# VH-VL binders against b9luv3, part 9

Target 1, 134 residues: b9luv3
Amino acid sequence: MVSLGLVVARFNDSVTEPMAEAAREAATDRDAVIVDEVSVPGAYDSPLAADRLARRDDVDAVAVVGAIVTGDTDHDHVIASATADKLTQVSLDRDTPVTFGVSGPGMSGAEARERIDKGADAAEAAIDLADELD
Below, E stands for the ipSAE of ESMFold2; O stands for the ipSAE of OpenDDE; V2 stands for 0.75 times the mean of E and O plus 0.25 times the DockQ between their complexes.

## First folded at step 2 (VH-VL; framework fv_barzolvolimab)

Design c3 (at its last look DockQ between E and O 0.09; V2 from the best seeds 0.00; counts 0 for: pae E 13.0 > 2, placed apart)
Fold by ESMFold2, look of step 2:
Structure c3 (fold): chain C 134 residues (1-134), chain A 122 residues (1-122), chain B 107 residues (1-107)
Amino acid sequence: as target 1 above (134 residues)
Amino acid sequence: QVQLVQSGAEVKKPGASVKLSCKASGYTFTSYWINWVRQAPGKGLEWIARIYPGDSDTYYNEKFKGRATLTADKSTSTAYMQLSSLRSEDTAVYFCARGRYTYKSGSSFDYWGQGTTVTVSS
Amino acid sequence: DIVMTQSPSSLSASVGDRVTITCKASQDISSYVAWYQQKPGKAPKALIYWASTLQSGVPDRFTGSGSGTDFTLTISSLQPEDFADYFCQQYYSRPYTFGGGTKVEIK
C-alpha cells in the first residue's frame, strides 16, 4: 500500500480543488492512501511543503497540484520550470518520488477537464514511482 | 448545458427483462462515467453500476451482477442498462447520473436524469 | 459495504430555522461524502461534494462539514424551496452507498 503526501496550491482554487479531488480519488482506485495534505499559497511555494512531506517516514511519495496564471507568458513558464526543478531536487535529496501536476490559466470546458485529469495523473505517477522504487 | 434524458415508464411481469436508456447532451459523452441508481417507492437510493463510455469499462454492485448489463452507444451519446430476471422488489425509479470528473476513478454525481419508473407486477 | 447512517429520518421546521442533518459512516472514508437534495417525484440534485465543497449554483446557506466518519449538512436559514429529502452518499469505495435520507417538512 502506497502512502501519499499531497500538496495543493490555493491560487486559482476553482482549478486546483478539482485537481486535488481527482488526485484523491486516483489514490483510492490505486489502493493508496493520502496520509497528509498541505495547502500552500501558490505552485512556487510547493517545494518547501513537498520537502516536509517527503522527509516523513510514513510518506512513500508526494504529489503536487498547482495552477499557473497564464500558460503563454515567459514569466509563468519560468515559474513552472523553476518549481519543477526544485521539486526534482527535493525528490533526489529525500530519496522520495515527487510529482508535479500543473495546469495553465484559462477555463474552457475541454481545457478545464484536461487540467483536472492532470491532478489524477500526478497522483498515479507518484504511486507508480513509489511501487517501482520500493 | 448538461442534460441526461431517460426513456419512458415500463410495466413488466416477474422474470422479464427491461432495457432503459439515458441520452446525454451538453458535454463530451465519452469522458465521464454514467452511473445507474434506483429508488424503490418510499425508499432510499441504491447504486447499481457505472460505465465509462469511452472504452465501455464497467463496475457493478455485486448485488446486481449477472442481472444488470450496461452498454453505451458513442454515436448517439446514449447509455443503456438492461436488468433481467425482474422481481417485484425491482419496482423502482431508475436514474442515470454523471460522474463529476473526466478521470476514470470514482466520484460523486453532479447531474442526474429525470428517472424512469419500472413497475414489476404479476 | 460501507453503511451510511443518517439522522434524523425526518424533522419539522419553519422558514428561517437552522437545520442540521448528520451522516455517520461505518468506517473512515476521509472526506469522500456528497449530499443531495430530492423533491417529491424529482431526481436528486447535487449540493455538496468532498464533504464541504459547494456545488456550483447552490446557495451558500448550505454548508457541509466533517471528515473521517462523522459528517454534517447544515442549512443556516431554511427557505420555502428547501423542504425536501436530503441524502448523504459515500464514494470512497464501491459499491457507492447512500444514507437512508432525512425528510425536512413544513412545521
Scores: ipSAE 0.006, ipTM 0.584, lowest interface PAE 13.0, mean pLDDT 86
Fold by OpenDDE, look of step 2:
Structure c3 (fold): chain C 134 residues (1-134), chain A 122 residues (1-122), chain B 107 residues (1-107)
Amino acid sequence: as target 1 above (134 residues)
Amino acid sequence: QVQLVQSGAEVKKPGASVKLSCKASGYTFTSYWINWVRQAPGKGLEWIARIYPGDSDTYYNEKFKGRATLTADKSTSTAYMQLSSLRSEDTAVYFCARGRYTYKSGSSFDYWGQGTTVTVSS
Amino acid sequence: DIVMTQSPSSLSASVGDRVTITCKASQDISSYVAWYQQKPGKAPKALIYWASTLQSGVPDRFTGSGSGTDFTLTISSLQPEDFADYFCQQYYSRPYTFGGGTKVEIK
């Protein structure tokens, strides 16, 4: 059984909460367990939380959920790029799968709501990587 | 507790329009999709459309060819569906239902209104 | 559109019986299936989602199974309050579609 850490960026909670639910459901569907869940203000804040989860011996992989919607910030692309880069760095430094379930940038709220499955995808990818790289 | 309470029965002539209401309570109205589904006598359930009250984003079943119009009033937590150019085939019980957060863009419906009977006859 | 073929359309059973209702999808829809119960003049009630996940508050005598194209709702031991209509739904893609329904009647 794969043990997951889940990081949920709260910004745009009308989207990120459903994404988190999708991630939780995906984990359950794949017979994985979320051993810990950490909420952070926004996607940009997720790397530290992901790193802390990835350090844990009881965590096999980390899924990060968030949504970066155009108009919410003046630099959505900068945030997205920085977040993706640092999450990748965490994965490599900790030798633990860290999956990117952050939607955006360059999308509207409506488009974000059509991408709720990014949460599930992140969870599934985390599980797959944990299985393959174990 | 989540509740969806719908407006009363309607009787209409062919060609007329009807506007149904669905008042939601017990949860954050603007955070969940509201779906409309109908059930005609002797037929199965049919999904009509859905609306996201938070920004009034909508998706429609193409079968209705623009005859259905969904709206939502955030101040009263009420969703509305207007169906125009009514036909006898539109005779059915119409339900509103809340969309459950799930994988993918689709969702099951975790709570339903009690339904509104719409009868279209000459 | 995805077609959900539900069977049987009706069945008669007695209290304590095992009841099985099936739903076949016209294409692979993974586990994006829900089941509902409806009594005359009442709002539908959610029973199962994700093909096999029991909705909160629903008795565990209700079980959902299946994936891909073939799905089943099972009532292990029918109770008096279980006589009702049942229907499946796919939410794999829009438009969401439902099975034709199954009426479970008392024998």
Scores: ipSAE 0.025, ipTM 0.663, lowest interface PAE 6.3, mean pLDDT 92
ESMFold2 (binder alone), look of step 2: mean pLDDT 93; pTM 0.947

## First folded at step 4 (VH-VL)

Design b01 (framework fv_felzartamab)
Fold by ESMFold2-Fast, scan of step 4:
Structure b01 (fold): chain C 134 residues (1-134), chain A 123 residues (1-123), chain B 107 residues (1-107)
Amino acid sequence: as target 1 above (134 residues)
Amino acid sequence: QVQLVESGGGLVQPGGSLRLSCAASGFTFSSYYMNWVRQAPGKGLEWVSGISGSGGSTYYADSVKGRFTISRDNSKNTLYLQMNSLRAEDTAVYYCARGEYLWDSGTWGMDVWGQGTLVTVSS
Amino acid sequence: DIELTQPPSVSVAPGQTARISCSGDNLGSYYVYWYQQKPGQAPVLVIYGDSKRPSGIPERFSGSNSGNTATLTISGTQAEDEADYYCQTYDSSTHYVFGGGTKLTVL
């Protein structure tokens, strides 16, 4: 049985809340337990929350959901890359799978909304990695 | 190591049905968005359909919407395309292509392609 | 809604630089991908995320994307680079959008 931590970024919650719901539903379908959920302001804030969940003895993997949509400036590409790099570092430092389901960057809000089940994908990948790496 | 192998193509009459399969190996199939892309003889690439890693979200090109159904069985590492009400214009090589990965989510490209399977719709 | 326009053909001499354009409204706000296809073969991703090369793709391939135009650049073009090249982006109405393709001839 896999025990998950879930991190949900609140920025653009019209996208991230459905993603979080999809993640919860996927976990239930896979007979996994979400032992704790943490909300953060934005995707770039997620590495600290992921690190705190990953260091817990009762957490086997962490799924992170967020959205980085095309805005007033194109630097969202840099934010997505930095976030992914830091989440990868958390996974390596804590020896715990961390998956990042993000809608964006380089997509409009409509494109991001059409891919809300990235949250389910992140949860399922976290469960698969926890099972495989044992 | 990483492979996609399509099957199920063939000759079919207009109005007929055909089911394509794509067998995936060498990677965690459920962690990837998957696509079907087709190419008519002598023509360019056309995206047909896509499916999220969980199978919860499916997307279709307007030209096939209502006629084609994409699905996946993650326990068998297999992607499917059910094609109904086939038309002569659906004649093409159909490719299975791997899309977005959760660790690099937000990049919309296809890095692994199968060899393709030919679908010919004619009388 | 974005449509991608490529020139139908580009010709270069061996060793010269080939540049293949891909134009679309506000394309610089999207990621662009480039595929190489040789006759009878499946497409091969040669550039992803505007400018990055997959492992195994020669350094002579590079990409850029700014304003309304993305460009695939092949420096010191070789005979084996002769192929059709397709650009691709993601659009909310049609999802994955391909350009019409450019036939690169190396003579």
Scores: ipSAE 0.006, ipTM 0.585, lowest interface PAE 9.3, mean pLDDT 83

Design b02 (framework fv_felzartamab)
Fold by ESMFold2-Fast, scan of step 4:
Structure b02 (fold): chain C 134 residues (1-134), chain A 123 residues (1-123), chain B 107 residues (1-107)
Amino acid sequence: as target 1 above (134 residues)
Amino acid sequence: QVQLVESGGGLVQPGGSLRLSCAASGFTFSSYYMNWVRQAPGKGLEWVSGISGSGGSTYYADSVKGRFTISRDNSKNTLYLQMNSLRAEDTAVYYCARGEYFYDSGTWGMDVWGQGTLVTVSS
Amino acid sequence: DIELTQPPSVSVAPGQTARISCSGDNLGSYYVYWYQQKPGQAPVLVIYGDSKRPSGIPERFSGSNSGNTATLTISGTQAEDEADYYCQTYDSSTHYVFGGGTKLTVL
C-alpha cells in the first residue's frame, strides 16, 4: 500500500480542482492512500509544501498538481521550469518520489482545461516510482 | 504610497499640439509598462498608448498612430504623451495608468491610475 | 480581434444582487478585468483574472467568465457601489480592450 502526499495549487482552480479529483480517483483505484493534502496559492509555491510532505515518515511519495496558462509574455515557461527544478531537488534531498502534474506551460486557459487528466498521471507516476524504488 | 499625477491638459484648437506629463512616485517606475487611457465626455474608456519599462517598445491605438508619441524619462519618474494634429474627437480626460502583469492569470490589467487631465479640442 | 459588449445600465434596490455582463466572441478563453468608476474619479480595479479581488475590495464583489460572457456580481449591493463598471481584456495584437461600460444605479 502506497501512502501519498498531495499538493494542489489553487491558481486556475477550474483546472486544478478537476486535476486533483482525478489524482484522488487514481490513488483510490490503485489502493493508495492520500495521508495528507496541502493547498498552495500557485504551482511556484509547491516546492515548500512538497518538501514538508516528503520528509514525513508516513509518506512514500508526493504528487503535485498545478496549472500555468499562456500570457502575453513567456513568464509562464520560466515559472514551470523553476518549479520542476525545485521539485526535482526536493525528491533528491528527501529520497522520496515527487511528481509534477502541471497543465501548461504554453497553453491557453481553454487548452489547460482539456488536460485535467494530468492529475491522474501525476498520482499514478508517484505510485509507480514508490513501488519500483522500494 | 503609490501615486500617478497627470498634468498638461487644457484648451487647444484643432490642428494644435499639447504635451501631457504623468509624475510617478512610490514604486520602481522603470520596472513597469505605462499606459495612457482616455475618456471622452459621457463616454467609455479607450486605451491610447503604452510603453515598456525601458522605453524600448511603444504601442498605439489605430486612432492616434502617426499623431501621438509616448515617451518616458526614468531618471525623473515621468511619462509623457506628445499629441500633434489634434482633432475635436481627441477631446477627453486623459489618464495615466500602470500596466501590471498578473502572474496567476498570465495577462495584463491596470492596477494604479492617476486622476486624469482634461484636454479640450475646440475652435 | 475581440470586441466587448456591456448593457448600458443596470438598476438594483439596496441589498439586492447586481449582475453586470460583458460579452465577446470566445471570451472564456481570455482573462477579464473589471473596473469601478465613480463620478469625478479615476477607475479602480475591482476584479482581476476573471474572479480575483485586489486587496481592499469587499467580498461582495465576485466575477466569472465562461463561453462568451463574463459577469461581475455584487451581492448585497450598497449605495456606495453606484458607479460605472467597465470590463477589460488583453490581446497581444490590440492590447487593452474595454467594454462600453455599464451604469449601476442603486435605488
Scores: ipSAE 0.000, ipTM 0.514, lowest interface PAE 15.0, mean pLDDT 82

Design b03 (framework fv_felzartamab)
Fold by ESMFold2-Fast, scan of step 4:
Structure b03 (fold): chain C 134 residues (1-134), chain A 123 residues (1-123), chain B 107 residues (1-107)
Amino acid sequence: as target 1 above (134 residues)
Amino acid sequence: QVQLVESGGGLVQPGGSLRLSCAASGFTFSSYYMNWVRQAPGKGLEWVSGISGSGGSTYYADSVKGRFTISRDNSKNTLYLQMNSLRAEDTAVYYCARGEYIWDSGTWGMDVWGQGTLVTVSS
Amino acid sequence: DIELTQPPSVSVAPGQTARISCSGDNLGSYYVYWYQQKPGQAPVLVIYGDSKRPSGIPERFSGSNSGNTATLTISGTQAEDEADYYCQTYDSSTHYVFGGGTKLTVL
């Protein structure tokens, strides 16, 4: 049984909430339990929430769900890269898998709708890593 | 062919109830936000309610909050609008419309519309 | 909390350019969509994301959005373009906001 922490960014909740639902469904299908869920304003805010979840003794892995909109390509790239780098650092510092399911940047509307499954992918990857690294 | 077909409209007395249905075909229904938009006789378009692809998030215009309930059955590719405590002001053609999210703008429009179903609230 | 204002009617001679405005406070910081509605028919999306045309929409339709005003432009207007036109924007708090609509008459 894997115990997951789930972080959901509220920015573009019309996209991120379906991603979160896909993550919850994937966790249930894989016999994992979401022991805590934390909501943050945006994807860039997720590393602190992930750190807090990852340091808990009852959390085996953390899945993060967010969306980054492409309005300014350089700005979106910086935010995405910084977020990924910080989440990787949390994983290393806490010795706990942290996965990042994010929609955008640079996707069309059709691609983004198909990529709502990234929430499921993030949850599944977190479960797989927790199982492999125990 | 991508298509939306509304049904369930009709004449109803004030205080009555109606349930509208929208049958979707030609696309992956569960991947799209869906909306109800209405148009009173001789008036403009007014957004009424929206629902996420999974059904986990629902939204309502202030004018219908507490009286209308949006829902969907993804296994049947069908969107619903349960309308209770109907008022004369609810008289309108009700359209089912598919939400289109454009990533480079971060905003929503509606790219596919049904033909509409007329709801008349009158004694 | 944005409100969109459109002129109630615009008239143009066949073959001339029609321009339909949509005004809102700081509208240029939003994205605007345009819909065409003919009598007895459902609306049809003709412009999305301020200036982009869906597949199948004639090239004579174009859009712009800056400052407080978005504009739908129809070049070489034809009789079949006679319709009501609605602008729309989206805000996460209000969701979909429509303008009051403009009736385009082609003389």
Scores: ipSAE 0.000, ipTM 0.519, lowest interface PAE 13.1, mean pLDDT 81

Design b04 (framework fv_felzartamab)
Fold by ESMFold2-Fast, scan of step 4:
Structure b04 (fold): chain C 134 residues (1-134), chain A 123 residues (1-123), chain B 107 residues (1-107)
Amino acid sequence: as target 1 above (134 residues)
Amino acid sequence: QVQLVESGGGLVQPGGSLRLSCAASGFTFSSYYMNWVRQAPGKGLEWVSGISGSGGSTYYADSVKGRFTISRDNSKNTLYLQMNSLRAEDTAVYYCARGEYIFDSGTWGMDVWGQGTLVTVSS
Amino acid sequence: DIELTQPPSVSVAPGQTARISCSGDNLGSYYVYWYQQKPGQAPVLVIYGDSKRPSGIPERFSGSNSGNTATLTISGTQAEDEADYYCQTYDSSTHYVFGGGTKLTVL
């Protein structure tokens, strides 16, 4: 059984909360357990949450969900790239898979809502990596 | 018993260097994000630097970037702060503090602190 | 970047309620931590996640955070509560951000 940590960014919660629910449903469907879930203000805040979850002995992988919507910041591409780089570093530092499901950057709010399934994708990728790299 | 003990503080000349140590005991040191926080005489708390459990990620306050280097030796349960190009405004008590992610709140605080070591930068 | 503002001092009579504020732009969207520091001692975490107490912290300590202001409340204030109090939040860009501190005098 894969034990997951889940990090959810609160910014644009009309998008990120459905993504989180999709992640929870995907975990249930794959017979994985979400042993803890935490919320952070924005996607850029997620690496610290992911690091702490990844260090736990009872966590096999971490899935992170967030949204970067066009018009919210003029640095949306930079923020997404920096967040992904930091999450990759957490994964390497902790020797624990960390996946990032993000709606955006470069998407309108409507397009981001249509991509809510990225939350499920992040959870499924985390489970697959935990199984394959064990 | 969870404990952090700082050492290495003292009097140093402007432009000089000093290395602080923080000895950790009573917990799995390598599993925790660690921080240095300072307090100038009669002033408030200022976060200085932080380091991930593995040592792979380091972070610095703008006031110390390029002058201070945080590091750790997990085999010795010890955190370090190498301070170069010291200035009078670096005079402070330096605290070692354990970063703790509070899951209910989804963010970082510091739950365990050492007693501090005084650094005085003066001629 | 968020900045936290605290009053420099607050005075309260023994047994009465002390309230210490911490203000920042849109602070209610962040989580706030409170530390107690007595002279010559290290800070002690007394409130985390806006309103929760660590194990060992008396029930008279409570916290709230809404809008632009977080508040540390000490009910039935005792002489040993006299200390400096610091609020703190976390931002991924600046990391730990502290308020300037409030000296609580129990007179």
Scores: ipSAE 0.000, ipTM 0.515, lowest interface PAE 16.0, mean pLDDT 82

Design b05 (framework fv_felzartamab)
Fold by ESMFold2-Fast, scan of step 4:
Formats: structure tokens, sequence, C-alpha cells
Structure b05 (fold): chain C 134 residues (1-134), chain A 123 residues (1-123), chain B 107 residues (1-107)
């Protein structure tokens, strides 16, 4: 039984909330339990929330869902890369798997909605890593 | 280092079936959206099917819906395309191609391609 | 349903600039990707996200996308750049859409 923490970024909640629901459904289908869910303003704010969840003894892995919709493509890519790097560091520092499902950057808001399955993918990856690494 | 190798192509009669495989190596296979793209002799590229990293979502071109099934086995780092009810117009080189990365969804292009496997549907 | 239209062929002299267009309704609202394909070989991604180059792609390749038209530009065209070029975008209804391809001849 895997116990998950879930971090959901509020920016573009029309995209991130369906992603979060897909993550919750995937967890349920895999007999995992989401022991806590934390909401943050944006994807770039997620490493702090992930760190706090990963500190907990009752959390086996953390899944993060967010969206980065294009305004400036280069800036959006920098934010996505920085967020992924920081989440990787949290995983290493806490010895706890942290997975990141993000929609965007590089596409319109309508196209981002088609990537809602990223939420399910992040949850499933977190569960698999928790099972494999313990 | 990073490689995709297709196999399973060959000559098949109209109405027949064929299963293509794509063996992935050198990267974390389960973190990538995967695609099948085909090219008929002397023609352009046509996207056929795509599958999310964990296999939870599958998509098909209208020309193959109901006949082709995409799947993946992440424990074996292998992508599959089951092709049923084959027609002469399905004759093409079939490529597997790596799509979107779980940690960087900024690209909806395909950055790594296999060498392709030829499927010929003929009597 | 977005459809991408490319000219079937473009010819340039060595050292000259080649421009290959890709047209579609409201294409500037999408991201465009460009692939190079040489005879008997798999496609190679040369531009992603309208204007970015993957590692290993020469600086002479550049891209733009505005309004209804995306353009692949090859400055100082070399003989080795002779190939078919395909544009591609993603649309939620049709998913991955390719243009018909442009044969670049370097004379």
Amino acid sequence: as target 1 above (134 residues)
Amino acid sequence: QVQLVESGGGLVQPGGSLRLSCAASGFTFSSYYMNWVRQAPGKGLEWVSGISGRGGSTYYADSVKGRFTISRDNSKNTLYLQMNSLRAEDTAVYYCARGEYLWDSGTWGMDVWGQGTLVTVSS
Amino acid sequence: DIELTQPPSVSVAPGQTARISCSGDNLGSYYVYWYQQKPGQAPVLVIYGDSKRPSGIPERFSGSNSGNTATLTISGTQAEDEADYYCQTYDSSTHYVFGGGTKLTVL
C-alpha cells in the first residue's frame, strides 16, 4: 500500500484540477491512498510543498500536478526546468520519490487541457517508484 | 545511447493482421509519450497513433480507428502496434517516435525516431 | 481541424538562403515543429517550439511562426541540407498533423 502526498498548483485551475482528479482516480485504481493534498499558487511554488509532504513519515511518495501556459516560451521553459530540478533535489534530500506532471509550456490553453492524463501519469509514476525503491 | 528499434514488419495479405514492436533503450521509457508514424512509398509522414507514458490514454488517426491498437509494456521498454483488417493503403514504413517528456511538456514534437519497419499489404 | 500546407519543392544555390513555408488557419496560435528527412533515413527533428534548435542542429537552421504561416529558414545552405522537410503541429481534435512535405534541392 502506497501513501501519497499530492501537490496541486492553482494557476490555470481549469487544467490543473482535472489533472488532480485524474491523479486521485489513478491512485484509487492502484490501491494507493492520498494522505494529504496541498494547494500552491503555481508550479514554481511546488518544491516547498513537496518538501514538506516528503518529510512526513506517513508519505511514501509525492505527486505534483501543474500547468504552464505560454506567454513567453523561453521564460516558460526556464520555469519548467527550474521546477523539475528543484523537485528532483527534494526527492534526493528527503529520500522520497517526487514526480511532476505538468501541462505546458509551449502550447495554448486549449491544448493543455488534452494533457490532463499527465496527472494520472504522475501519480502512477510516484506509486511505481515507491514500490521499487521503498 | 538513446535508441528505438522497430520490428515485426513484413508482407501480409489484405484483411490480415500484423503486430509491430518498438524496443526502447537508453532512457526512462515510462516517462515519455510514444507515437507511431507511417510513410507510404514516395509519400509524406502521417501520424498513426499515440500513447501516454503509463498507457492510460491512447489516440488514433481516423484512418486506423477500430483496426489498430497501440499498447506498451513498460517493464520490457517496448511499444506495440496491433494492426488488424489491413488494407493496401496501409502499406508504409512504420516508425516509432519518442514524444512528450513527463517532466517537460514544452514539446509536442518527436525528437527520437527508430529506423522504421516496412509493412507491405499485397496479394 | 487544422491542415498544414507546404510548397512541394524549393530550389536554392549553395550558400543562399532557403525559406520553406507552412500554412494553416491560426497557425501562430500553435507550436510548430520541423523535421528533415534524407532518402532512406528516418526523420530528424531540426526545430521545435516554433524557433528552438535541438542539440547538434547547425545554427543556420531557424524558425518562425506568425499569423497563418510558419517558416523554416536555412541560411548559407549546404549540399548536405538537400532533403524533404516536414512541418508538424498538434491540435486537440486531430492530434499530430504533418504538412505534405517540401523537397529542398540544392543545385
Scores: ipSAE 0.007, ipTM 0.588, lowest interface PAE 9.7, mean pLDDT 83

Design b06 (framework fv_felzartamab)
Fold by ESMFold2-Fast, scan of step 4:
Structure b06 (fold): chain C 134 residues (1-134), chain A 123 residues (1-123), chain B 107 residues (1-107)
Amino acid sequence: as target 1 above (134 residues)
Amino acid sequence: QVQLVESGGGLVQPGGSLRLSCAASGFTFSSYYMNWVRQAPGKGLEWVSGISRSGGYTYYADSVKGRFTISRDNSKNTLYLQMNSLRAEDTAVYYCARGEYLWDSGTWGMDVWGQGTLVTVSS
Amino acid sequence: DIELTQPPSVSVAPGQTARISCSGDNLGSYYVYWYQQKPGQAPVLVIYGDSKRPSGIPERFSGSNSGNTATLTISGTQAEDEADYYCQTYDSSTHYVFGGGTKLTVL
């Protein structure tokens, strides 16, 4: 049984809440338990919350869900990349898998419905890594 | 049927206050980002304010910052706009509009609108 | 940051094609939405994501967006299409931005 921490960014919560629900469903389908959920203002705020969850003895992995809208493409890509880099560093520092499901930047109409799947993907990847590394 | 109904508009003097309400029905109100959009007589649409599903995030147009406050009560399926320090320039029909992430295109839009409520600021 | 400019009016004969433009710096890198508003009524979303139609919107409505200009196209324009049309985009810093609106006259 994998014990999962979930971080949900509230910015664009019309997007991030369906993604979070997909993450919860994926966890249930994989017989994992979400032991704690933390809500943060934006995706860029998620590394601190992920670090705190990853530090807990009862957490095997952390999944992070966020959304970055397309507008200023350069700015949106910088935020996404910086957030992913910081979450990777948390994973390495805590020796705990941390995965990041993000909707946007650079949205494509053909890929729109896959945005919900990003939440499921993040949860499933966290579970797979926890299973493989323990 | 999915519906938004605004109320609370009326005549008020400059410097006065009004509170608008928007009653939602026919959908899960707590699952949607909500907006207020206004239209002055004979003029175009202007976005005023938005609020996240939980009410944890609120946003305002520069023209209303510090004077207007958006809020919601998900237990009552109702959106509010508290308008203080009203000016003649705030005279408009105020629409309640549902924000939706349109999964087919991966983009934001306002897909459901109320009929609007008129606010007149006049001495 | 971004500002949207529309012509104030466009006139077409019944059955002809109407084209309404919406201009903004590098607008092609944003998604554009179009709303129809008839006198005394609330706006109705007619195009989203540059070119997609909501359920119930007639096939004669189409959209495009490239470079600095988005265009709403109404083929075989009917009398009932006479309305004000607004373009809109979304940016994380400005949120919802509307164009000034275009009055379509079908005469």
Scores: ipSAE 0.005, ipTM 0.539, lowest interface PAE 13.2, mean pLDDT 82

Design b07 (framework fv_felzartamab)
Fold by ESMFold2-Fast, scan of step 4:
Structure b07 (fold): chain C 134 residues (1-134), chain A 123 residues (1-123), chain B 107 residues (1-107)
Amino acid sequence: as target 1 above (134 residues)
Amino acid sequence: QVQLVESGGGLVQPGGSLRLSCAASGFTFSSYYMNWVRQAPGKGLEWVSGISGSGGSTYYADSVKGRFTISRDNSKNTLYLQMNSLRAEDTAVYYCARGEYLWDSGTWGMDVWGQGTLVTVSS
Amino acid sequence: DIELTQPPSVSVAPGQTARISCSGDNLRSYYVYWYQQKPGQAPVLVIYGDSKRPSGIPERFSGSNSGNTATLTISGTQAEDEADYYCQTYDSSTHYVFGGGTKLTVL
């Protein structure tokens, strides 16, 4: 059984809450368990939460969900790239898969909602990586 | 159908100016990061400039900083490149390209390209 | 600050496997994209995220990325695959970085 940590960014929660729900449903469908869920203000705050989950021996992988929507920040491109880079570093430092389901940058709120399945994709990728590297 | 169509290219003298346009259709233009990529005759691809969906963030290759200005008008689904102080080495086909973010890897590619518009800078 | 290097040309007979390399320091730490460009046409994305194919790209196209070298592999190469191929990566400081391109000749 794969044990997941889930990090959910609250910024644009009208998008990230459905993404988190899709991630939970995907985990259930794959018979994985979400052992802990941590909420953070924004996607750029997720690396610390991911690191704390990834360091736990009872966590096989971490899925992070967030949104970077056009109009919400003028630095959407930089924030998304910096966040992904930091999450990659956490994965390498902790030897634990960390996946990042993000809607945006370059997306409107409406289009980001249509990409809610990115939350499910992040959970599935985390499970696949945990299985592969076990 | 997703489509990008460039226009505004032509012959211009060194030191001159030119404004390129890229008309987008078939997708929510304001939701995408957009790029200009150029290709000199017989040469490779070179990224020139990029702009966020809102237009709030702009980026430039070192070779064009201070001379080129990228902008967009989301109400018209149009991307622009204002090119000033043009040099012979700016001669190229200029492509408009849509940025696509890989959420699982945190990296960028370009999934949709226009046909290009030729800019020739010569005396 | 990564720089990508490709061989200027590769030749292959029809039906044979073509391999196009893209080299950069510690390239495995980046994700690589591959574009196909035929004469007079815009580039077409054929591989994204090191090894994934966009819909509509034939299964004979595959990609890998290990160490300092990414490779675009075309199995059972067809005449229609004759084109220039460009690798591309993304770095937050330099943004989009392209390789110099490789001309694939199928004869």
Scores: ipSAE 0.006, ipTM 0.557, lowest interface PAE 9.9, mean pLDDT 83

